VH-VL binders against ADP-ribosylation factor GTPase-activating protein AGD1 (AGD1). Designs and how they scored, part 2

Target 1, 225 residues: ADP-ribosylation factor GTPase-activating protein AGD1 (AGD1), of Arabidopsis thaliana (Mouse-ear cress) (q9fit8r1to225)
Amino acid sequence: MHFAKLDDSPMFRQQMQSMEESAELLRLRCLRFYKGCRKYTEGLGEGYDADIGFVNALESFGGGHNDPVCVAFGGPVMTKFTIALREIGTYKEVLRSQVEHMLSDRLLQFVNGDVHEVKEARKRFDKATITYDQAREKYLSLRKSTRLDVAATIEEDLHSARTTFEQARFHLVSALSNAESKKRFEFLEAVSGTMDAHLRFFKQGYELLHQMEPFINQVLAYAHQ

## First folded at step 4 (VH-VL)

Design a20 (from e2 with light chain S33D; framework fv_bepranemab)
Fold by ESMFold2-Fast, scan of step 4:
Structure a20 (fold): chain C 225 residues (1-225), chain A 120 residues (1-120), chain B 112 residues (1-112)
Amino acid sequence: as target 1 above (225 residues)
Amino acid sequence: EVQLQESGPGLVKPSETLSLTCTVSGGSISDYYIAWIRQPPGKGLEWMGTIYTSGSTNYNTAVQSRVTISVDTSKNQFSLKLSSVTAADTAVYYCARGYYDSSEYAFDIWGQGTMVTVSS
Amino acid sequence: DIVMTQTPLSLSVTPGQPASISCRSSQSLLYSDGKTYLEWYLQKPGQSPQLLIYKVSNRFSGVPDRFSGSGSGTDFTLKISRVEAEDVGVYYCMQSIELPYTFGQGTKLEIK
């Protein structure tokens, strides 16, 4: 982005309006994405609760490790399955926590920090623009009959208003540029981090169940006899 | 020095999406914005939309629901996509630039134009 | 949307004679910066439009002195003091004060 030589003009404001609309669209999409991820993490939490319910039901079916019914239906191997399922539930909770962290710490910071700053910078720019325009009009209305002390005050006001305007313009351009440049990295990091968390979750789950495969086969063989 | 060159299909079927490319040479795309303007045969000029270096866009409300303008910085190209085309979209399509260092005028350099005919 | 209306729509001029084209906008093109965002473009036969005049009266680089623009508010005029054969084409006024940018219908200039 290059804005160094742009003065206040319709084209400059049209560009800024377009960038602000893009920033607002980005904010709304980020919030929608965040809400979808919140629903997903809530679903993972509900899934964890369901997993605990399932494991508790499985334990109750046997009446506990030393219960005759549990012994009749696989005994110690059934206990191993219960432990493995609880461990998988722990992995799901880790996944939920990681997804939530990637969203809250990254995405909301972007929305609340960078995009909000654009709105604040625009507010300051608009105020500075109005002040500068008013000071300029006063200066242009000066007549040769105007008192020297009054004319000096108007000139000083114009200088001050111009300085404030230039600072506000710089800050708005900077805020817009920062919002633009950060959006790709925030989304890419959030999405990639979430996918990495899923990869780790499925790999851990697979490895645990793979180690359990001999016991699964033992129970299946027993059931077929 | 800076030149703009449009390219695209000569013919597009009704209801399909029109895709045009504007290639920039002789200068940095970071120093200006690009607009698309069309001209139906025997008629006047119609502004379609503008894209800024930031990737932000402004569209003519008449075509806003159907038009998308984008930039591919790796190829120094800008594109216009117009969906659900009809015979009314038959026109010569131009890309034109405005310069960031100048807020004096909207368009100082125009491409040669590319003719698009919408027919079956 | 700002509507731009040009008159006449067609004009035939003997070489060396003056030509005048009017453009009227449906609302003022004067911006708070004190500038008026009215431009004139020329499209020669078989060619792309080219910028002639910006901000009502400023000639773009390379545009001959015979071209001049004037006007304020909603009424604008493009004048060619001595029409040359190379001036044939369609002239368009345009406003860039607000979106969408809008053009006049065009004025076709022909040599008699």
Scores: ipSAE 0.161, ipTM 0.640, lowest interface PAE 4.9, mean pLDDT 82

Design a22 (from e2 with light chain Y31W; framework fv_bepranemab)
Fold by ESMFold2-Fast, scan of step 4:
Structure a22 (fold): chain C 225 residues (1-225), chain A 120 residues (1-120), chain B 112 residues (1-112)
Amino acid sequence: as target 1 above (225 residues)
Amino acid sequence: EVQLQESGPGLVKPSETLSLTCTVSGGSISDYYIAWIRQPPGKGLEWMGTIYTSGSTNYNTAVQSRVTISVDTSKNQFSLKLSSVTAADTAVYYCARGYYDSSEYAFDIWGQGTMVTVSS
Amino acid sequence: DIVMTQTPLSLSVTPGQPASISCRSSQSLLWSSGKTYLEWYLQKPGQSPQLLIYKVSNRFSGVPDRFSGSGSGTDFTLKISRVEAEDVGVYYCMQSIELPYTFGQGTKLEIK
């Protein structure tokens, strides 16, 4: 955003209103997305727990890989399956952790920090704007017949109100600029990082299961006999 | 110095979405904002909306539910999308430059305009 | 919405003669700063609009001094002291004090 000699004007206030509305919309969308990320990571955690339960149930079926029942059903292959399922569970936990830290933590920091600062700066700006508008109205109503002491007070009030307004304007523009920077770079970076995490998750899972394909085919061949 | 150029499909079928692009050359878009103004054949000018460098927007209430303006700062481009078009949306579409402080004037540089006809 | 009304809608003038175009707004265009947000644009045949006058009476860079704007509140006038062939086109007034920005219906200027 450019900070060139900004004056109070209808278009300036229209721009500020637009930027504040955009920032509020961004806050609501980030909050909604954050809640979605939380639900997703909770689902991944439940999936990990289910994986552990499934593997434990599979292990208990034979009483151990040296159990006669387990040996009769391919013992060594059953052991390879349980090991692979545990690894897949571990991959899900890594994905959960990465999604939580890359998206949820970053989004929460953005919402609590930058977007909240925008809302506070807007509130301060609105108050300063009302005061400045009232001071300007009084100043513009001055006539030659207005008493010198009254005119001096009005001019002093205008100067003070303008200074407060300019300070509030600067802070609001700075807050909005910071929010926009976060929107353009950190959000896309976080989403891209999350997609990369999914790519690594599926690639690791694929490679693990691909190595097991001969054992899977062996079991399927027995079933089709 | 700065030049604006609109581009788009020229012909759009009723009920479809119109998509136009405004390309900025010769200067930084960070110093100003862009508005879209349209002109139906033989009629006057109608302001559609304004987008600021931040990406925030102001829209004409008459089209607010159908219009979306966006900015791609990496390409120095602005886009206008207008959904559910009808014959009434047939017009020359202009993009025009405005200034952040606006203490002086609203629009000083306009693109050449691109004609959009809505018909089957 | 603020409604902008121009009169006349069309006028023909002989070269070198003056021309006058009026614009009326449905609400005051005076801002709390004391400035009035009224602009004039010219659209030459086959061309894009171009800025002539801003804030009622200020000529935009490069605009000939034969163009002048005046007015206050809701009543505004654009005057051309000596019309030249290059002045042919449609003139629009516009308000930028509140959204949506609105234009007058336009005044077509022709040379006799």
Scores: ipSAE 0.240, ipTM 0.659, lowest interface PAE 3.8, mean pLDDT 82

Design a23 (from e2 with light chain K55E; framework fv_bepranemab)
Fold by ESMFold2-Fast, scan of step 4:
Structure a23 (fold): chain C 225 residues (1-225), chain A 120 residues (1-120), chain B 112 residues (1-112)
Amino acid sequence: as target 1 above (225 residues)
Amino acid sequence: EVQLQESGPGLVKPSETLSLTCTVSGGSISDYYIAWIRQPPGKGLEWMGTIYTSGSTNYNTAVQSRVTISVDTSKNQFSLKLSSVTAADTAVYYCARGYYDSSEYAFDIWGQGTMVTVSS
Amino acid sequence: DIVMTQTPLSLSVTPGQPASISCRSSQSLLYSSGKTYLEWYLQKPGQSPQLLIYEVSNRFSGVPDRFSGSGSGTDFTLKISRVEAEDVGVYYCMQSIELPYTFGQGTKLEIK
């Protein structure tokens, strides 16, 4: 008679294949996300270099001690502007560092790192499969002449091997599902953490520039006189 | 790494029940079966019984009426109880792991043994 | 019950020389699958037994290649090609084909 365990074998194969395909798709998507973020952090680094260049150029334009251009721009206002611009550059570097940290320390390890729990579960499943197949072979080889002591042991071994096989199968599926869930959570955490980092960056930049508004207006008013 | 450790009373009086425990560490108790083997001082090994992953037990006919092997999954422990003990039950008692991999039915990991003396 | 008989019961060997221990069962240990359920164990002084060989001739993990098992049916042999000091102890054969599982009487290996 057809038994649920036999039906489960092809369904388990299909489930395992589906989970492995899902895991590979997630790995590829995480890898593409990592590459995109790497390009973004490189762009932020180039932006920081450009900010330093701009500040240095602004300082050089003002010239040295007591030059007419520096005096014309009001000294203290020029100093406040260069300090503010350097501080904004620092905020950009913090943003770059935060984005890079999320990618290198957490997300990337789930793309190419070892997954100990899955490897152990697969090893246990392989062992249990061999053991169950061997126990089935012994059971199917039982003969009328087989001593009852031996027959009883073989029947108990078959039951034990079947239980162990089913448990190992369940644990392997659970380990694969948990690994996929962990990668999904790490991806979501990386994205939300990146958005939080941008929020903090813009907030800091806004607050700093908001403080400068009276001085910006004074310079603009001076330019029209 | 899987380790087995026996514990017992050391001394038990004739006619009383001997109770021993085997504590498993470093692995799942569902991955193997446990046997109890004893060794009287200066003598050979005697298999007493085995408990399988299913909870089924097999006992040596010489002690079958007096022996019970059980498992407590919450404590990761296997227990052996031997009733109506006599001086002949004085022995070192071992628990040993049997498993179904390539070695099948062989006892590959043994506890250090616990000495039980039956004396008034 | 299957009776396991070991010979000799005691053996003294000069270091580096070979040793041979025999085990005979009262019934065949060959199962219909073609497997023979015969194991060898070593108990070093003051220690618990340790598995040396399973299914007649298969060395357990970590067992030196100087140990070898052979035999079929009812007659089995454990050989040590070059005895070392660490090999001192009592050797036991065991059958696991029928309940109750039974051990031989043991063979004590000593160094001369």
Scores: ipSAE 0.000, ipTM 0.379, lowest interface PAE 22.3, mean pLDDT 78

Design a24 (from e2 with heavy chain Y33W; framework fv_bepranemab)
Fold by ESMFold2-Fast, scan of step 4:
Structure a24 (fold): chain C 225 residues (1-225), chain A 120 residues (1-120), chain B 112 residues (1-112)
Amino acid sequence: as target 1 above (225 residues)
Amino acid sequence: EVQLQESGPGLVKPSETLSLTCTVSGGSISDYWIAWIRQPPGKGLEWMGTIYTSGSTNYNTAVQSRVTISVDTSKNQFSLKLSSVTAADTAVYYCARGYYDSSEYAFDIWGQGTMVTVSS
Amino acid sequence: DIVMTQTPLSLSVTPGQPASISCRSSQSLLYSSGKTYLEWYLQKPGQSPQLLIYKVSNRFSGVPDRFSGSGSGTDFTLKISRVEAEDVGVYYCMQSIELPYTFGQGTKLEIK
């Protein structure tokens, strides 16, 4: 008895509306995040190109020129610095690659719509709704003069259609809930993965430059003489 | 696979300019650096200079005033010019490849070398 | 300039016996990154030099495992565990930490 009352209840409508609103808001935020990530990886690529330009320009101060000034400013010092800067450039490319992987493999599904499970559940629910509505119309059209065997068949069809509708409803609600949870976890994993990539990038860069600190200080002290 | 091949005149007169060419095949010039290393008969190896992807050059101070290394990207060739040659410049001249984005080793591929004799 | 000094200048070994070549640099080849820029090259008779070892102890592609490099700072060693006829040639150590790049004077390995 209670099952038939849920087919168009305020409770059912409120649940569905809440889920659809949450799903749409999450989709829009993920789309914004995707666009932001695209812009960020493009910026990292441009930054890498600029880094290579900087290193190439520093090589112009290498030793082997007849100009005494050029000789004084090049050689081994520039070699050490250019090696370190190229290694940092490699770290930046690794960071870009890791962020790009997040865009391609982890966020694309949010941009492209519902997962397969949700789409299938919606199709089944739509079909069950049509069948149930048709059975209800036939039941409501029953007259006192309708044959008892025909009436019994219509009642049985209504009962079966209602059961199928309730099952399809439950599966759709479950699929939407599971999809929303999965999207939340995928989003959190993508963000956490991006933060981990930045942590590794800064740690590697820091360690490289930290080991160079005594040499940098020696060169700076010499330059101030 | 990248290959390097040196070529040039086998004999150069004293006080003239030695000109050698290194031809690159099997790859892009932009992917590596090229160095010139020479070896006098019966003696060891001497680095003469390197040209980087930026076009910048570094030369051994012993030959700095006389040496010029250049690149012609349209011909996929590197050139070495050494002016005011003497008998001391008689050597086998090699070109060798270093990787631009590799900090692991200086030279991994060497040309077969070309013998240059300074004599009248 | 960093001066690279090899000892011995020549070495004769019986096939199957070990060989050891030393290389000493006038300055430390250790970079602040923890990497040491020392390489070993072999020049077989009538051939171009070929890379054997880079960063002190790393074998280049195709180099047999009987070759090993060791050392730190200014003192380096190339060892051949069991010398074969194809190992005949002149061995050179090289530093690539600072310009000009400099080679040792070479060690000639001969078979008795």
Scores: ipSAE 0.000, ipTM 0.382, lowest interface PAE 23.6, mean pLDDT 78

Design a25 (from e2 with heavy chain Y33F; framework fv_bepranemab)
Fold by ESMFold2-Fast, scan of step 4:
Structure a25 (fold): chain C 225 residues (1-225), chain A 120 residues (1-120), chain B 112 residues (1-112)
Amino acid sequence: as target 1 above (225 residues)
Amino acid sequence: EVQLQESGPGLVKPSETLSLTCTVSGGSISDYFIAWIRQPPGKGLEWMGTIYTSGSTNYNTAVQSRVTISVDTSKNQFSLKLSSVTAADTAVYYCARGYYDSSEYAFDIWGQGTMVTVSS
Amino acid sequence: DIVMTQTPLSLSVTPGQPASISCRSSQSLLYSSGKTYLEWYLQKPGQSPQLLIYKVSNRFSGVPDRFSGSGSGTDFTLKISRVEAEDVGVYYCMQSIELPYTFGQGTKLEIK
């Protein structure tokens, strides 16, 4: 956000229009991204359900000493595998929850209305603009035959209205700039937090499976007989 | 309705930076992107890059290190800067309008093109 | 990058005769949406390129019905049912499925 000419009304209005266009573009892109995030979290949820189904099916081979089939088909090792797969499933659910919280919820708030301060600043600006326009019209109606005391009052009113307008304009610009910076940092935090969640998910999954590697190799070597 | 017009130097010396401007008239540039496409004499079309009104850009990797595209939405103007030019950059440069979010087509309106010769 | 290859590079036709231009892509231009991102552009002598056909077979506004596009996947064809003098120029196919946008080498159409 950049406002180079605060004392030039036409330039300021042009900047406001450009900002409105950029804000609408950002809103549309955030809505698209929100939809994508929703679909992604739904996919993660379905993946967790699939994990449960797979583990439940495998558990029939992980029974105790009293089950001859379980004993013949690896028993204790199968139990280790089912425990590991259940843990991976829980990691997926944690990832889904984190993505939902970090992205979807925050993006929805991004799309919904301006912060209170911006709304109040805009309201003050609109009111000051009306007052300034009215004072200016009154001043432009001034004639050489107008009484000096009346003319002085009109000039004073114009000066006051202009000062109020300039203050309201500056306050609106500041509020918009602060709001944009806050949105940028919130967006970057949400995306970075999501990437961190993925990093932790893959790291935990990798570490768990890496610890299982000797058992995997043992079973593979036995099976290749 | 909408028209695009390119302008810039006709002649640029080797190693200098080429600067071109595209002016949009007759309508708003919101919801559209502007692309720069060049055509060397007697050869085909080469896409250089695109810019959206948000300032987002995409560049052809072949020229990515030398090209910069910018937009001034208040003037409805787009610019292309190409650094370290050589004789190989001699071409007609076009700006063209399209839809960034993959509406129905890439480039529906083209400027007239401006000829740039790189020579000393 | 997707490479677009046009054949022939040039052709000469008698007015009223049909013309056909082929375009092949190094990868499928079919997107997951079911749409195929292939366009045809015409550049008349001394003029800027103009959009002729988009999404393989859709004629752009103002384009005469003697122009038609067809194809799928990686193989596309532009046909002119009866060539007229005003059709002289260079025809380019383009893919817009991924960046960078790439054009074919162009096919020069001349009248005998």
Scores: ipSAE 0.000, ipTM 0.372, lowest interface PAE 24.2, mean pLDDT 78

Design a26 (from e2 with heavy chain Y52W; framework fv_bepranemab)
Fold by ESMFold2-Fast, scan of step 4:
Structure a26 (fold): chain C 225 residues (1-225), chain A 120 residues (1-120), chain B 112 residues (1-112)
Amino acid sequence: as target 1 above (225 residues)
Amino acid sequence: EVQLQESGPGLVKPSETLSLTCTVSGGSISDYYIAWIRQPPGKGLEWMGTIWTSGSTNYNTAVQSRVTISVDTSKNQFSLKLSSVTAADTAVYYCARGYYDSSEYAFDIWGQGTMVTVSS
Amino acid sequence: DIVMTQTPLSLSVTPGQPASISCRSSQSLLYSSGKTYLEWYLQKPGQSPQLLIYKVSNRFSGVPDRFSGSGSGTDFTLKISRVEAEDVGVYYCMQSIELPYTFGQGTKLEIK
């Protein structure tokens, strides 16, 4: 037997093509963003290591709590400075962790895989397509010798299979459209989230250093510089 | 001539908070510390804590949980608060000045002291 | 904490005679620069303490030259070459090398 290609609506074809193009463009943008975040996270890690090296060197010079050097510097002021610098380093590591979490747990899945909704819609579409094709084959194989009640049943099965196919096709289109919108939203949320993380980082750093301002001023006043 | 003058309540009830003020007059206060030192009747001197003009503090660990020293630069005043007082806190309380301009730490000017009795 | 121990606790001196007070610390007061953070204070009857000597041997401004300090490490001495009536009071040594800053128990000097 011969199966003819099913005629699709121009609207369905146009939607599918547009959505495939948008999905691929969004995938490439997410991949570029992922690569950029990786480079930024590596830079933050190197900066954190350098900060810890600086703090360790300063602590080595200071000699520790109640050491003669600390006493000579006006008591525990130097100790407060080294503690503050370590806390700033911790804030940088938290920032790095937040960026890395976005790359591993939020953004990366959209670059490398289909979303669950699209997978399920595609499975349903595939099943409906097979069922519809089988129903059409049975319908085309009907002979004049077939009982009218059996022929009526085959015709009803074809009608039912076509309806299910059309519904599954519509659901696949909707799932693809929703997935594209969700990827766009996730990308914007990730970008906004990283900016919020930076705001929190700078705010925490500022607040810590602002609390230390009296100690900074004391040291500067003592040095007359 | 720089002078330090302590003032306080004289009598404080057990479990209450003692509040003392040290007022600085004459000269610049920009390059020194203010320390609080107490002396129980008939006993020796005990350092309580130090505050710099910037507001930075160090406390004696024996009283660290109960003591707070602060500065009000607008009034040229330093304050000591000691919470949960007992009869053992009965003493003459002094404020004294130390200098920053070298690595040395010495109390060169002392207030006249204020007597605090914890009783009831 | 560094414990400061003074001896004697009390002494009586005839006017014009010398007096000597010892102070011992439980740990060295020597800083790596060669400076030692040991001070001496005098409290005259009914008065606040006053600084006599800082960094072991340096006299504070206005302190008579009959007062001298000496010592190193953990053992220190305050000497008065010729005691006068104005020298009556309680003498305290103090360490400022580490927190908490601690004083000796005091030495009462009286005139015979």
Scores: ipSAE 0.000, ipTM 0.367, lowest interface PAE 25.8, mean pLDDT 77

Design a27 (from e2 with heavy chain T50Y T53Y; framework fv_bepranemab)
Fold by ESMFold2-Fast, scan of step 4:
Structure a27 (fold): chain C 225 residues (1-225), chain A 120 residues (1-120), chain B 112 residues (1-112)
Amino acid sequence: as target 1 above (225 residues)
Amino acid sequence: EVQLQESGPGLVKPSETLSLTCTVSGGSISDYYIAWIRQPPGKGLEWMGYIYYSGSTNYNTAVQSRVTISVDTSKNQFSLKLSSVTAADTAVYYCARGYYDSSEYAFDIWGQGTMVTVSS
Amino acid sequence: DIVMTQTPLSLSVTPGQPASISCRSSQSLLYSSGKTYLEWYLQKPGQSPQLLIYKVSNRFSGVPDRFSGSGSGTDFTLKISRVEAEDVGVYYCMQSIELPYTFGQGTKLEIK
């Protein structure tokens, strides 16, 4: 949004309204996205538990070194499979932790903290605007015959109200601009970081399984006999 | 989505004061002004006046001696008071949102209107 | 005060045919900013007025493209390229260049 020198005008007020409406829409979208991230994180946790269950079942079936069922050619390779599956489970937990920390925690802080600061800046601006408008109306009612202490007081009140208004206006513009900039970069970084985490997860999983390919083929060849 | 809704007595006796309220919901009143526009039965639209949330008002000269518009920011409400009413004040009264120096438009959102009949 | 005059005061149109409404102001609505402060409002039977056109030719959000505004200075026109049943109502022009804001008398559009 362009926030060079702004005039107190309907255009300025429309820009502020648009910014605040955009901020509220962004807050609602972030809240909905946060809920989706929580569900995804819970799903990843359940996936890890399932992985452990599968590996434990596979180990139980194997029965160890002296189990007649596992004396076959595949015994040592089955150990490699269980180790690989446990490692994949570990990668899923890393992904879950990164999604939870980088995305969900950041979005929640972003939804709660920034909205409060903008809201407070708006309240100060509204109060200052009312005071300034009232002082301006009193000043505009003055006539040359009103050359009393009262006229001097009204002029001083107008000057003070204008100064307070300009300060509050600056704070509101700054708060809105900073909130938008912070939200934009933090959100994009969090999402990009999450995608990078997925890339690492799949890359590590692929590399591990690729190294296992000869053993997978060996077991398949043995079973085909 | 911002909505405006007028409310009033429906019937007012001649010489009494008409009091109407406009309630704003779905958004803040702080970024615009609220105007009152009336429409006598079978006639056109007449702008009565406006008020900013700051309390600054301007009135149509035809009614300025009798009309007072006020705002209650705590309730998101605007009020119109019209004193010494006559049969000529019988009309549907609307409140509408807009901007004084209308960089774009004067009135973008209108209330549903409230009918006021001046009769004994 | 600026006086707004509409013609005609009423018209009947066969569905699908065009309609044209004129509005004339007693003085120029052109502001020093280069903007012209003329708007068009539609009041459907039993409903509140609604904004159709602002700044002479700009359609308000949600207004069908069959509505168009044109004009300059003191002479303005609202056109409906193909009138539909839902377009029935009273059309008002308004000036907002200076106080008091003033409306035209209204033009009643009916379907034949």
Scores: ipSAE 0.000, ipTM 0.372, lowest interface PAE 24.0, mean pLDDT 78

